# Ledger of designs, part 18: VHH binders against Isopentenyl phosphate kinase (IPK)

Target 1, 332 residues: Isopentenyl phosphate kinase (IPK), of Arabidopsis thaliana (Mouse-ear cress) (q8h1f7)
Amino acid sequence: MELNISESRSRSIRCIVKLGGAAITCKNELEKIHDENLEVVACQLRQAMLEGSAPSKVIGMDWSKRPGSSEISCDVDDIGDQKSSEFSKFVVVHGAGSFGHFQASRSGVHKGGLEKPIVKAGFVATRISVTNLNLEIVRALAREGIPTIGMSPFSCGWSTSKRDVASADLATVAKTIDSGFVPVLHGDAVLDNILGCTILSGDVIIRHLADHLKPEYVVFLTDVLGVYDRPPSPSEPDAVLLKEIAVGEDGSWKVVNPLLEHTDKKVDYSVAAHDTTGGMETKISEAAMIAKLGVDVYIVKAATTHSQRALNGDLRDSVPEDWLGTIIRFSK
Below, E stands for the ipSAE of ESMFold2; O stands for the ipSAE of OpenDDE; V2 stands for 0.75 times the mean of E and O plus 0.25 times the DockQ between their complexes.

## First folded at step 7 (VHH; framework vhh_h_nbbcii10_fgla)

Design s2 (from a3 with S33D; at its last look DockQ between E and O 0.41; V2 from the best seeds 0.00; counts 0 for: pae O 6.0 > 2)
Fold by ESMFold2, look of step 7:
Structure s2 (fold): chain B 332 residues (1-332), chain A 122 residues (1-122)
Amino acid sequence: as target 1 above (332 residues)
Amino acid sequence: QVQLVESGGGLVQPGGSLRLSCAASGFTFDYRDTYALGWFRQAPGQGLEAVAAISGSGGSTYYADSVKGRFTISRDNSKNTLYLQMNSLRAEDTAVYYCAADWYEGYSYDYWGQGTLVTVSS
């Protein structure tokens, strides 16, 4: 027994990861998962979460009779009483992509009007679609040995008011994390105090989680390298990747890399945002709200060497010359 | 099932004006508050060029330098329609113009219209 023994305390949530809908679903096919990307993302997440030199045994956790593949055994008879690997604390949020889109748009769920039969039916159909996606994502991560638990905002009792969070108790999320699981939340159809119902987006969910959990960093896994200075196009050679965006205390922001902002003028964050967003103001503004909390935000293409660096949290000190992505961070 | 349909193209003299429309069906422009809407064009033998874009909130716009001050993007959510007002047209504006929408929570445009031809010539 030692007097004055210091106790090492575990850190809070290390990372909140957005699996962007465009990164994990096929852009050209409704309700189709991008299986190749999802497999790589699952592997990258496991590697980023691991602490220590090596796990003693990795156990696949999808024991269903449904189709799926992994190099990691999912045989329940392979489970022993061996010491488990230590995982840093991650929370996963995924977008809906093409899942639920037809159902919600056709019925008008996002506009409310739950008393109308078509809206109520659309609400049900939307939730069937997005929860099916959530289950498949949970299965993919579980096959890689990540102890994932799907957590629907609707089922957790979350509600909105004019599409912003009104009630979102995090007790269940916190208890899930404290029990050694990785929560997987998603964009969802929810009840709304003003509209009756609406769609709660993954971006709003992540801002709420970041506000309350204060992760060390947030990663948005996307379908392109990052944010560009003009509307993205596969054939637009003149689009410039915005590698770093600085956020001020007033919530304004400007591009600081590339050197397009390198002038002998006083910085005006609101002017830079207006002049250089390429029509992406809303997407950058949500990330900037997180960055204003002092939480770095990395926007990066999923399933690349760049996304692994972002997931590992390797970007806080300096930005490697060969890294391709967008960093949004507070600039005192 | 989901469609973007452009209209309003045609033949016009240099210095003239046209207004392009893009009607959406199968979804609404305000379904996701992060949606971006845009106009692109492709001149013969060239790649696609981003012409103008507008955020879902309508608070932010983008214009290519070649059209800034001459073209205006706008939207009418009640009609589920995106517009491009093109003034002071030049021969170099001759192209097929496409409407596009950011559909799937991505940082790219997923849905494209079939295009409408604009020809600027004397």
Scores: ipSAE 0.293, ipTM 0.645, lowest interface PAE 4.2, mean pLDDT 80
Fold by OpenDDE, look of step 7:
Structure s2 (fold): chain B 332 residues (1-332), chain A 122 residues (1-122)
Amino acid sequence: as target 1 above (332 residues)
Amino acid sequence: QVQLVESGGGLVQPGGSLRLSCAASGFTFDYRDTYALGWFRQAPGQGLEAVAAISGSGGSTYYADSVKGRFTISRDNSKNTLYLQMNSLRAEDTAVYYCAADWYEGYSYDYWGQGTLVTVSS
């Protein structure tokens, strides 16, 4: 009985946010969080979630000690009889970034084979890493007064079959949202019915969530401005930012902005001209699948004014001229 | 630390073939093979251009129009090595070739090799 969870919810999900691993962790450094970005993202999320609400005092919700710190950052005694802020319904999903990847790669956990000691060990190690990241993200958001709840897909009973989602019960996620919390999910190592185990990516999770929860919009926060027609050059960026992509019924996409008339560059506007298939194309395809649901997808650089705009849903009605990001929308 | 090291460059006559290798060390696999490996090249006085790319799974490939049918990108996971087989080489293929990796959920290549020079000349 596919619990049509969508029908029973009084209020629709406003936004599903993907925190890209590259946006919130430091590349090339094992298990290092990009603290500055994460803090800005947390603030932006709070602002977006409370948009339209009266300014309220931030109630920090991390009352635990941090490793290496003797002090708790929040004073519980100061919370007083404050009115509860009404947060819009958001779901956060984050990638692994520099967490989990190293463990997964060393063990081959993504390929399966739990019968192998190294894979089993890698499975455990990967989960330790990604759940640590999850906790830190939850804390960061909690410190900004966002009532976040960490939710591990594995712990929620999510599993795959040949790397495809086989079981992904959203009952707990829905209940969490209905209770006024913000679920924070993450890419995870999960059991696979055929392979024994695999990695469940954040993108797959988001797609699943979007399909079932049907948010108003989805925001992908990344470390770059958006999707480019080609990989940007380190020294001479010849790449063109694709500001708007239209997705058709068949899942195909075309670039609608920039217009051919406005660029001297030979760009294939039907398809990303120099798409690194399996990388960029895969990412676009995933976003396109969400767009096909009638859900706008915004790909934008984290911790920017543009990301704030995206998170606020400012792009729903109109695209500003100074917009720097990628909008992926369904076009009939 | 992830390191990419290109090799196999050299002087070759037009119409000749060359195979480039990129040895990866300290590399990590992206979840569900969403990462990409790619070859780029920079000719003298020109900008960096993408030549070919392959997904982590190897299931998807990209080729620049200029090299389609002539170049083949492949990967040997057991050796952690990326290859670029270049056939029917032309003078315009002369460039420094770079290996790059796109890791995590990023939309840019994160790691780059030092490059290897390919010179196609009679």
Scores: ipSAE 0.026, ipTM 0.377, lowest interface PAE 6.0, mean pLDDT 85
ESMFold2 (binder alone), look of step 7: mean pLDDT 81; pTM 0.828

Design s3 (from a3 with R32S Y107W; at its last look DockQ between E and O 0.39; V2 from the best seeds 0.00; counts 0 for: pae O 7.4 > 2)
Fold by ESMFold2, look of step 7:
Structure s3 (fold): chain B 332 residues (1-332), chain A 122 residues (1-122)
Amino acid sequence: as target 1 above (332 residues)
Amino acid sequence: QVQLVESGGGLVQPGGSLRLSCAASGFTFDYSSTYALGWFRQAPGQGLEAVAAISGSGGSTYYADSVKGRFTISRDNSKNTLYLQMNSLRAEDTAVYYCAADWYEGWSYDYWGQGTLVTVSS
């Protein structure tokens, strides 16, 4: 019955996307953005968000005189009478990568102790670092014509208690979305009721947003194709991408594509070679809590055709053979 | 910049115990509550096997079936050190053991130690 389908509560948010720190910052180089990946990710995000026909040209929204790259014009005079594009509702969260790590590690800001001068200075320095990254991500998305608004958790009044979310009012986030903007949140230094201060990570922010906004799906953009049965290093050419993980009502989960454990017909041997999820079980369990809500979770390599398909939401019903990534979803 | 250094390996008799340590520099294990920190091993001629994992918060652990009840993963935040307590060792536990971390809340283990050899033999 189609009428019953139309009476279902619509989710207010189509997708929450995590721009993983490993995907958009350089490893082994402090506070270095991976500009090429970020540019592609911004372009893919615009494509995924766009409803209906693309405009004849796209005018960027970063009108600052700061350096930036894009084939898209960022001249305010070009945006005058242009027809607006319609965007589906997305929320962006990014990790800090190497930004803030030196400052937080040296000060212990994640452990609290704001009465100590080194911690207070570290709090300031950490926030300078992570908000600098946030601004550059907002700029990259804005250059692609996405109406992005940076929203630091600390400035939104979010706080923790013993590192768990204590207050994270979504009124401002919701109003920003309802006004036609795309919020861009990030891992941040925040006040903590017990420790004084700590770090609120991007993954914790995503779980909080998913719990309250109930997106149709969540995409983790990372630097690997997905979850493997063993680390996909050059010394492991036989590593197998785990394409689908099913989550049960009780929050338990199992790999269902491939069914690697069932492909070994020599079961009289005591141990199969591939009976694990590559050491990622703790992170899979966290994502399973999102999937239990009926929210598909995709883990996919940023800046690939695979990430574009995940961002588009094209994988809701089935996983084609040519798509490379990991889906964690509720099994009815 | 980021470095993981294992220690505590060696030769041990079947049924014996060893405690492996992994000291980290260039990052802090508990910076993010959602990091994945783990121990892996590789026996000669075999692929890497995940042995145990622990979250950055310490609130979630995982063990391979082959080591459950015998091995314990833990960490000491004040020393920025990850541990693997290995009890009731068997010949099958002979391998090079590596510690690893996903550092940056990633979906892969991007940082690895050089490994420490554990040999279980009479």
Scores: ipSAE 0.664, ipTM 0.866, lowest interface PAE 1.5, mean pLDDT 83
Fold by OpenDDE, look of step 7:
Structure s3 (fold): chain B 332 residues (1-332), chain A 122 residues (1-122)
Amino acid sequence: as target 1 above (332 residues)
Amino acid sequence: QVQLVESGGGLVQPGGSLRLSCAASGFTFDYSSTYALGWFRQAPGQGLEAVAAISGSGGSTYYADSVKGRFTISRDNSKNTLYLQMNSLRAEDTAVYYCAADWYEGWSYDYWGQGTLVTVSS
């Protein structure tokens, strides 16, 4: 029974948020969360989700002991007859960052081959790592009073065929949203019909979600300001932040801001910004695909005033002069 | 600790060829689409220029216009090594070449080598 996702379309998703792994984890340390960033992100998400609502007391929803802590951070007895805060409909997807990446890389789960003991073991190890991260993110958001539910794509029955999405049922995700919760999905190791197994990236997940749920806007939180015309240099980066990118019907994109008119270098802005890295190009392409759906994509540094603005949807009507980030938008 | 170590630089005549290697330690190359490896160069008095890059999956490559058709980026995951094959070298290719890795997000390069000098001169 193809659950007619059409009927659940009545309540529009406001925002899908991608939490980049680099934004919420420490890059140089195995399985280390960037606690400060995560806490700020949690607060910003709460603020964005409750935008327009009267200030309400934060109801912490993590009543479990944290590893290494003897105390529960929330007193359930303090939860009075408070009016339930109405949260806007958000979906959160996070990358693996320092969680899962090392395990996946070491075992080669990306390539498949579950018949190999190391791949099978790596598959398990990768999932353990990413689901641990997911739990910590869910808890962080829950402590800020956000009713988050961790959702593992693997556990939701998501699978691939030759690394392409083969099955990605959104019924559980939709039900979760309809029940007033915030789904938190993550990059995951999944079964592949041909390869045996592979990695399902957060970017693929968010694209799939955007396509089906059609949010008002999408926010990519990262550790950099946005997309640059070139990789920033460690020393005196001559890289220019691309503040606005327009996406055409054919999927092509051009830089709208800044208008490099005056620089003699005919930067053919029609040509994909010097995607100096295949990875960056791929990500821009993914964002562009979302933009083609008529959904604005904001790429912004996490835990900044700019990320708060993006999350609030303040960029929908106008772009502030002091905006530091990248807007990817469909150009009719 | 993550380390990138470039090698293979040296003096070469115009029209010559050189192969640079970047040995990575402290992490293992994978086939993740969220990661990229790249070569950068800095000529004397010039800024840092992206030369070539390859995605973790290997499905996407980038080349600067100035090196297209002459340079080839490749990797050997079994050796945890990135390569830059440079053919038809020109004087303007003279620079310090750096290996870099964008490990997680593909938005910024997080790890850099110390660089290897390539001098193209008659």
Scores: ipSAE 0.025, ipTM 0.323, lowest interface PAE 7.3, mean pLDDT 85
ESMFold2 (binder alone), look of step 7: mean pLDDT 80; pTM 0.814
ESMFold2, look of step 8: ipSAE 0.589; ipTM 0.827
ESMFold2 (binder alone), look of step 8: mean pLDDT 79; pTM 0.800
OpenDDE, look of step 8: ipSAE 0.023; ipTM 0.359

Design s4 (from a3 with R32E S108T; at its last look DockQ between E and O 0.52; V2 from the best seeds 0.00; counts 0 for: pae O 4.5 > 2, unsure alone 63.6 < 65)
Fold by OpenDDE, look of step 7:
Structure s4 (fold): chain B 332 residues (1-332), chain A 122 residues (1-122)
Amino acid sequence: as target 1 above (332 residues)
Amino acid sequence: QVQLVESGGGLVQPGGSLRLSCAASGFTFDYESTYALGWFRQAPGQGLEAVAAISGSGGSTYYADSVKGRFTISRDNSKNTLYLQMNSLRAEDTAVYYCAADWYEGYTYDYWGQGTLVTVSS
């Protein structure tokens, strides 16, 4: 039964959220979650999902013991006959961060070759790591009363062919959403028809989801305010936050804000010519591909007032003067 | 421990060529990863400038306008090494060149080498 993906299109996804690895994990520390950020992100997501709804009691949905804890934080007896809160339709995708990268890198699972013992072992090890992270994220959100369901792309039957998506059935994702849950997907090690195995990145997943589910907007949560014209550092105090980027039909993009004051130096900011980070263009390109779909993309620092605004969809109609982030939009 | 070590810098005449290498240790280059690898440079008295970058998947490359057509960024995954082929070098290319890796998908580069000096002088 070809679940007519068309019928599922009728219920518009409000937001797809990318939790960047840098936002939710500690850099340079193997398998360490940034607990403070994750907690704030969980609260912000709850608020965004319940926007417009009357304040309701948080129903914690993690009734399991946490590693190292002897007590369950939620009392099921307190849930009572409370009215079910209606959550907006969100999908969460998180990066691997400090989880999975080490295992994948050391084993070379991205290159394929499952016939090699080290690759096979690394494949398993990578999935253990990323699924552990996924569980912790699901739990964090569940504790905030968000009905989250962890969904591993591998377990959903997602696969690649020569690193391109070959199979990415969204039926289970759609069903989960239709049932009132919030899917939480992640970058994953997957089977590859040609290579044997590879890594499916969170960005690829988000693109696929955005293309098929057509959310109202997409939010990328990261550890920096947004995209800069150069790497921000104490030594580079003049780094400029690109607040608004317009994407054309051809995939080209132009900085709309800040307005390039015609300073005599024709700094053609139209082309990320000043992308001093060299890597920013590639990242903008990823977001631009989503924007081309007619979906606004907000890149914003996690666990800030700005991330809350982005998640709430407050940027859809107007951009506040005090906005600190990067908006990427399609420009006709 | 993750380390990036640049090499290949030196003195070269204008119009000459140089190939920089960045050997990575503590991790291996990924395919289809959201991380990026990049070359940066800092000239004396100047700020840090992005020179070239390549996505983790290798599918996307970036070049600064000042080096476009002259420089080529590449990677050899088998050697776990990033390269910057620099052709038609100019005096303005004189700088300390740094290799960097964005590993954690945070729109910042997380790991940096110590740099290698490139001097273009007659």
Scores: ipSAE 0.117, ipTM 0.607, lowest interface PAE 2.2, mean pLDDT 86
Fold by ESMFold2, look of step 8:
Structure s4 (fold): chain B 332 residues (1-332), chain A 122 residues (1-122)
Amino acid sequence: as target 1 above (332 residues)
Amino acid sequence: QVQLVESGGGLVQPGGSLRLSCAASGFTFDYESTYALGWFRQAPGQGLEAVAAISGSGGSTYYADSVKGRFTISRDNSKNTLYLQMNSLRAEDTAVYYCAADWYEGYTYDYWGQGTLVTVSS
């Protein structure tokens, strides 16, 4: 099905943002949202979507009587029909963090076996947990006046076969974007043609979206400034932030900032970065597959001035010297 | 209720070997999940040192230079257990060894065991 019938209507999106589970949930409590972080992230997303043209008032879109507020949002009766607020095309994907992981682990949903009562119960419980998180994220964005729509992959008919995407029709996502809404997708329990069921991760969702929608850039909001050469900790103050990683045509990657000039250690540094990331190589490799499409990927700490700059797209043309994060870019 | 429990430490003579185990509960090591598992150590009066790590996807591993060729990290998904095979042990390997996990889609090791003591001496 066609997304629209006119070439004059833009089909590209500007940014896909991942709200990392560790950034928006509390690490020390199961199923606990990091409320302060989420509120800051919601505000930063609104600012980024409006690109420096921010009206003083927008229609708040959470009309519930539940607690929650924003400096920007206001009562619908006060503004009337606000027509000048246009949001840049963003898609939001969030991780589950401490939501759903206990339920999936206890039941083995990710391994399949849906005919077993424990797995079926776990499938239900997992989806309850992650959709509760999705609703709270949608509420936070809606309070900022962002026209958000929560979109669970399972409910959109997405499925896998032996954990590979089998059906992930983008028709509903595309129509939602074309109608002026911001989709908010999340990691979910889905049906699998071979296993019966599995977990479809946010990273797989983002790769699928990036491959088909070709955003201008992708932002991963995390709990650290970026990717380090070793696990950062209070006892390891010498961990080095990897500021720029170049991705080759074959999908291989190397660290280009910091540089080891005047030696052949550029090759050695790439091996050393792999050796010293303490298992974070998977995160770099996953981002590298997106970067290979020609899409810049920024990995940055949520709720900081650094994340605001990444969300704004300020890093596409030039990178401020004082910006702290990791940039992953294609280099031919 | 995520828990990591180390075992297998003890007293060993130089040149000997030990196998450390880390049993996990409250989550699984499933390779289809995104996480990393690692071994760290702390000698008396020293800071933590990353010894070895293994990723969930592929077979990507990390080893500190001081242990390359002597130590091997591995996991057994059926037992939900991480291992560190330590061969050709030296006095300098004496430390408390900790198992750690990166869970919840973060970029940090969030879960730590209580540690197991390895002493290498004659």
Scores: ipSAE 0.247, ipTM 0.597, lowest interface PAE 4.3, mean pLDDT 79
ESMFold2, look of step 7: ipSAE 0.216; ipTM 0.592
ESMFold2 (binder alone), look of step 7: mean pLDDT 80; pTM 0.813
ESMFold2 (binder alone), look of step 8: mean pLDDT 80; pTM 0.818
OpenDDE, look of step 8: ipSAE 0.025; ipTM 0.517

Design s5 (from a3 with R32S Y35R; at its last look DockQ between E and O 0.65; V2 from the best seeds 0.00; counts 0 for: pae E 4.8 > 2)
Fold by OpenDDE, look of step 7:
Order: structure tokens, then C-alpha cells, then sequence
Structure s5 (fold): chain B 332 residues (1-332), chain A 122 residues (1-122)
């Protein structure tokens, strides 16, 4: 019974946030969290979720001991009889980043074959890694007073068939949201009906969530400003940030901003910039699928003023001139 | 350590064909994420150009307009190798071709090969 999640929702989901692995973990370092970014992101999320609300005292919700620490950061006695802050309905999905990728890649768990000892071991190892990351993210957000609940897709019974989503029940997610919590999901190793096992990516999860929960907007937090027409590098000063992309009914997309005025550089923005990195086009396509649902997608660098703007939903009505990111929006 | 090693480049006459290979080590190609694998090229005196890319999830492919219909990107997961079949080669296809991988599902390619030279000349 596909829970018609649409009918029971008293309030619409405001935002689904993708925490990109590259945004919250250190590249090329096994299982290393980018603490500074994560902390800033946590603060920004809190601000966004409480937008329009009166300033309230942060109630830290991590009362557990951290590994290597003898102290608990939060004093429960200080919480007092405070009015509960009303958080907007957010869902957080994070990528694996430097967590899980190594284990998954080394074992080949994404290919399936649980009958193989290395795959079975890799499956377990991958989940240990990604759930560890999930816990740290949940804790980071909890310390900022966000009532986060870690939700592992595997534990929620999500599965695939030949890598396609076969089962992704959102009942628990919905219940969590309705109870005033913020679900934090993650890319996961899951069982596959045909392959035995595979990896369920955060992007697939977000698409599924967006399709069913119909958020007002989706924010992809990444380690770069947005989508460029070419890989930005010091040697490529001509890389152009695509600030706005329009998606048509047929799934086609075109660059709306920047408009190729008279600059001699024939960057044909009418079609995906000829020089778009093939990788960028594929990523745009993924975002475009969400945009086709009528949901704005903001791709923005994490832990920036721009990410805060995106998370706040400031881009819904107007795009500031100084905007640095990529908006992917459905255009009729 | 993650390594990408291109091979298959060389001298070819216009209209000819080449197949480039990119052997990946230190990681396995993933089909479960939006991780992209791509081919880039740089002609002498020119900037880096995206040639073709394939996504980890959904099987999406990208081709530069200049190579559409002539080039085909593919991968063999069993061999952990990315390929670029290049047909109907033209002089303007002369370049160093690079293999790249987006490892962390970001919006940049994280790993690059050293490149292989393709020269199309009569």
C-alpha cells in the first residue's frame, strides 16, 4: 500500500538537503570528516529551519560521550522549561564521501554477489563506515539543537532489484517528520533481489524522496560553487558558473544565466554549454529529474553565505545578482 | 592509491579509428552513484575539453557535439576499464586524451590520468 503520503501531510516538506560527500568529508583521506564545514552546515541548517521564529536558546541534544572525550558537551540541567522551537520540515540525505567508498570499491559490493566472502565482508564494512558517518552527522546537527534522527535505508527495509529501487517505504520517514524530527538518511549498502546486494546512492534516495514528499525546494551542498561549463582550475580562468538552468517538460535543459551577451566567446548556452564537462551534464540531468517535478534544485558550495541563502529558500522568489551557485528550475 | 592509466593513443589517418582505454586501479567502478567517468582532451594551444562522460547511476552519457555520432564511451566493470571508441577521426581530434573520475560524487573530477596522445594526420 503506497502510503499516499500526500493526503496525510498537514504541512509540506520545506526542503530536502543533500550533503555531498565532498562537502562534509575530506577528499583523499579515508574516513575523515570535514569538521569545519560540518559545523557551519549544522548552524546554517538550524538557522534555515528556524527561519521566522524568535531566537531561542540552543538545546543541545547530544548527551553522549564522544570517543576520546571524557566530557559531554551538553548539560541537561540547563535545558530548563523552554518553549519548544518549531522547526520547519527538513530531510537531510548525505553522501558517503570518504566513508564507505573505499570499502565498497575494494569489495565490489556494488556489483553484488553476497555468496563471495569478500563481498559479504565488504557489505558489512561499508555499512559500518557509512553508519558511522551518519552518526557523526546526526550528532553534529543535534549539538546545534536540531532534533535529528539517523535513518539507514537498509534498516528501513529499502532494497533494490538490479540496482533499481524495489522497496523504499517512506512510512517511517514520514512518521519521523510528523513527530517533529529531522530524518538524516544516507547512501547505503542494501540488499538486491537479483544481485544480492548493491549500493544505494544518496542521489537515488533524494530523487525518491523528492518524488514522494514534494518538497518546496532541494539543496545540494557541494565543495564547489555550482555547475561549471568546464572544470574550473587556475589554468582555466574562463570556466563559467552556470547560475540558472531551465528544465523543459521533455527533460531537456538550457542555461538561462549567464546570458551570452556580446562576449566573443561563442559559448552556446542555448544547449548545455558545448564545453560542459560530461560529468557535469550527467549531474545536471540528475538534478533535472527533480526539477521536472516542479521542485527547484539549488546546487551550492557548502558553508558559504550562498548555501545559507539557498537553505533559507531565499532563491524561490528572486535570484540575487551576487548569487554564486546553480539553480535548476522547471520552465514551462 | 587511485590511479588512472590511459592507453591506445597513436597516429591514425583521417577517417580512421582508435580505441582508448583507461585502466583504473585503487578503486572499482561504481554503478550505484552519480560518480562520473569521463574523457577529456587538450589540443595543442587549446584548453581542456570534455569529450565524453558516463554516470555511475542511470547510465547517462554525455558527448561533446563535436564527437557525437563518432565517439562512444563505455566501461567494462569486470576489467575496471573505461573505453573511448573513436571512429571517423578528424585532424581536429588531435589532442592528448585524459581519463578522469569523479570519486566523491561532487561536481569535479578528482582523479586524472597522465593522458595519451592521439594524432590524426595524413
Amino acid sequence: as target 1 above (332 residues)
Amino acid sequence: QVQLVESGGGLVQPGGSLRLSCAASGFTFDYSSTRALGWFRQAPGQGLEAVAAISGSGGSTYYADSVKGRFTISRDNSKNTLYLQMNSLRAEDTAVYYCAADWYEGYSYDYWGQGTLVTVSS
Scores: ipSAE 0.022, ipTM 0.502, lowest interface PAE 3.6, mean pLDDT 85
Fold by ESMFold2, look of step 7:
Structure s5 (fold): chain B 332 residues (1-332), chain A 122 residues (1-122)
Amino acid sequence: as target 1 above (332 residues)
Amino acid sequence: QVQLVESGGGLVQPGGSLRLSCAASGFTFDYSSTRALGWFRQAPGQGLEAVAAISGSGGSTYYADSVKGRFTISRDNSKNTLYLQMNSLRAEDTAVYYCAADWYEGYSYDYWGQGTLVTVSS
């Protein structure tokens, strides 16, 4: 009976991947892509989508020219020799990072007030910045032979109300997936029913997609190995990576790996998890909401062997002892 | 360039109240790419403890068990300022209080203030 739902309501999406802005843009450098990280991430996505059947020769899909450049990254003549590839169904969402930040901060576009000329101009400038980033990410994936299509939420008709999604028709996203493409959505400036305008974050977008598409798993690629029990600092040299966090029906969060030392108090693990994770709960709120849907979420550092394992889906069956990252899942 | 500055600390008697402020410059707190803003504290000879946090995307708040019902985290978007209202203060609340924020949708707190001292003593 569950198979009927799969055949009539959705085609199972294997993975939704968040390319965190901190992972693919340079910290403290406005509108700068971290080219080395993005290149590795693109390669890792290709390997994950092909499930171990990646050929040694990559035939790229970007034979366009940039305005003012004579360079083309791939030769269209090679496409005729391209063998059929079976890509697993992935959706990519990326954060904006430093793109759009100056424009949004200076104009206040994230606060609303579209009737103000500075806000309207800022809305335009913000969207120019974040769509430029989206194009460059699409190029990087296309160079790896991934059939990517950039899909800006604003252009797809998405809008918010008090910064939560109000309208987000998935018909175009679904058709793109069904046509054999990989959608690449991103944090964007959008219209808001109450504020006039705001910024719709990549985390909100991926939660919305996960809620409606029900992927097998979700991966957040970021700039740290995962969630730690305390912030890194000179005074906290023994910060501990939390490898598994369980979220319950009541919204409680419990650290299940590593186990806290409460053997004589095993009746209530929530107290110990609260003490050790201290304040990091707000950092994972969006991922936890996805986990409550029954969808495992992996938070892992981009461009590492650990992110490759998460992207491949290897962690669904068993977690290797040497894997470094955080799993967030619903606890029955 | 990016800066967080705490203020509002001082000496207060047990049972009293204080309001801490954290003013930001060089970026905006509520740009939706910021996951969380938080208050941390460090008592003499002890490690850093998270006190309260507020999410950037969902408006969710979190409090340490030791401060629930007594402390309130909030912010004023027009002033780009984070607040911690501290009521029913106790001697064990004595600490240096820091504000912190993440950047670029990261899973780390990237920016920290210099701290403000709160002393609760009769």
Scores: ipSAE 0.129, ipTM 0.509, lowest interface PAE 4.8, mean pLDDT 79
ESMFold2 (binder alone), look of step 7: mean pLDDT 80; pTM 0.817

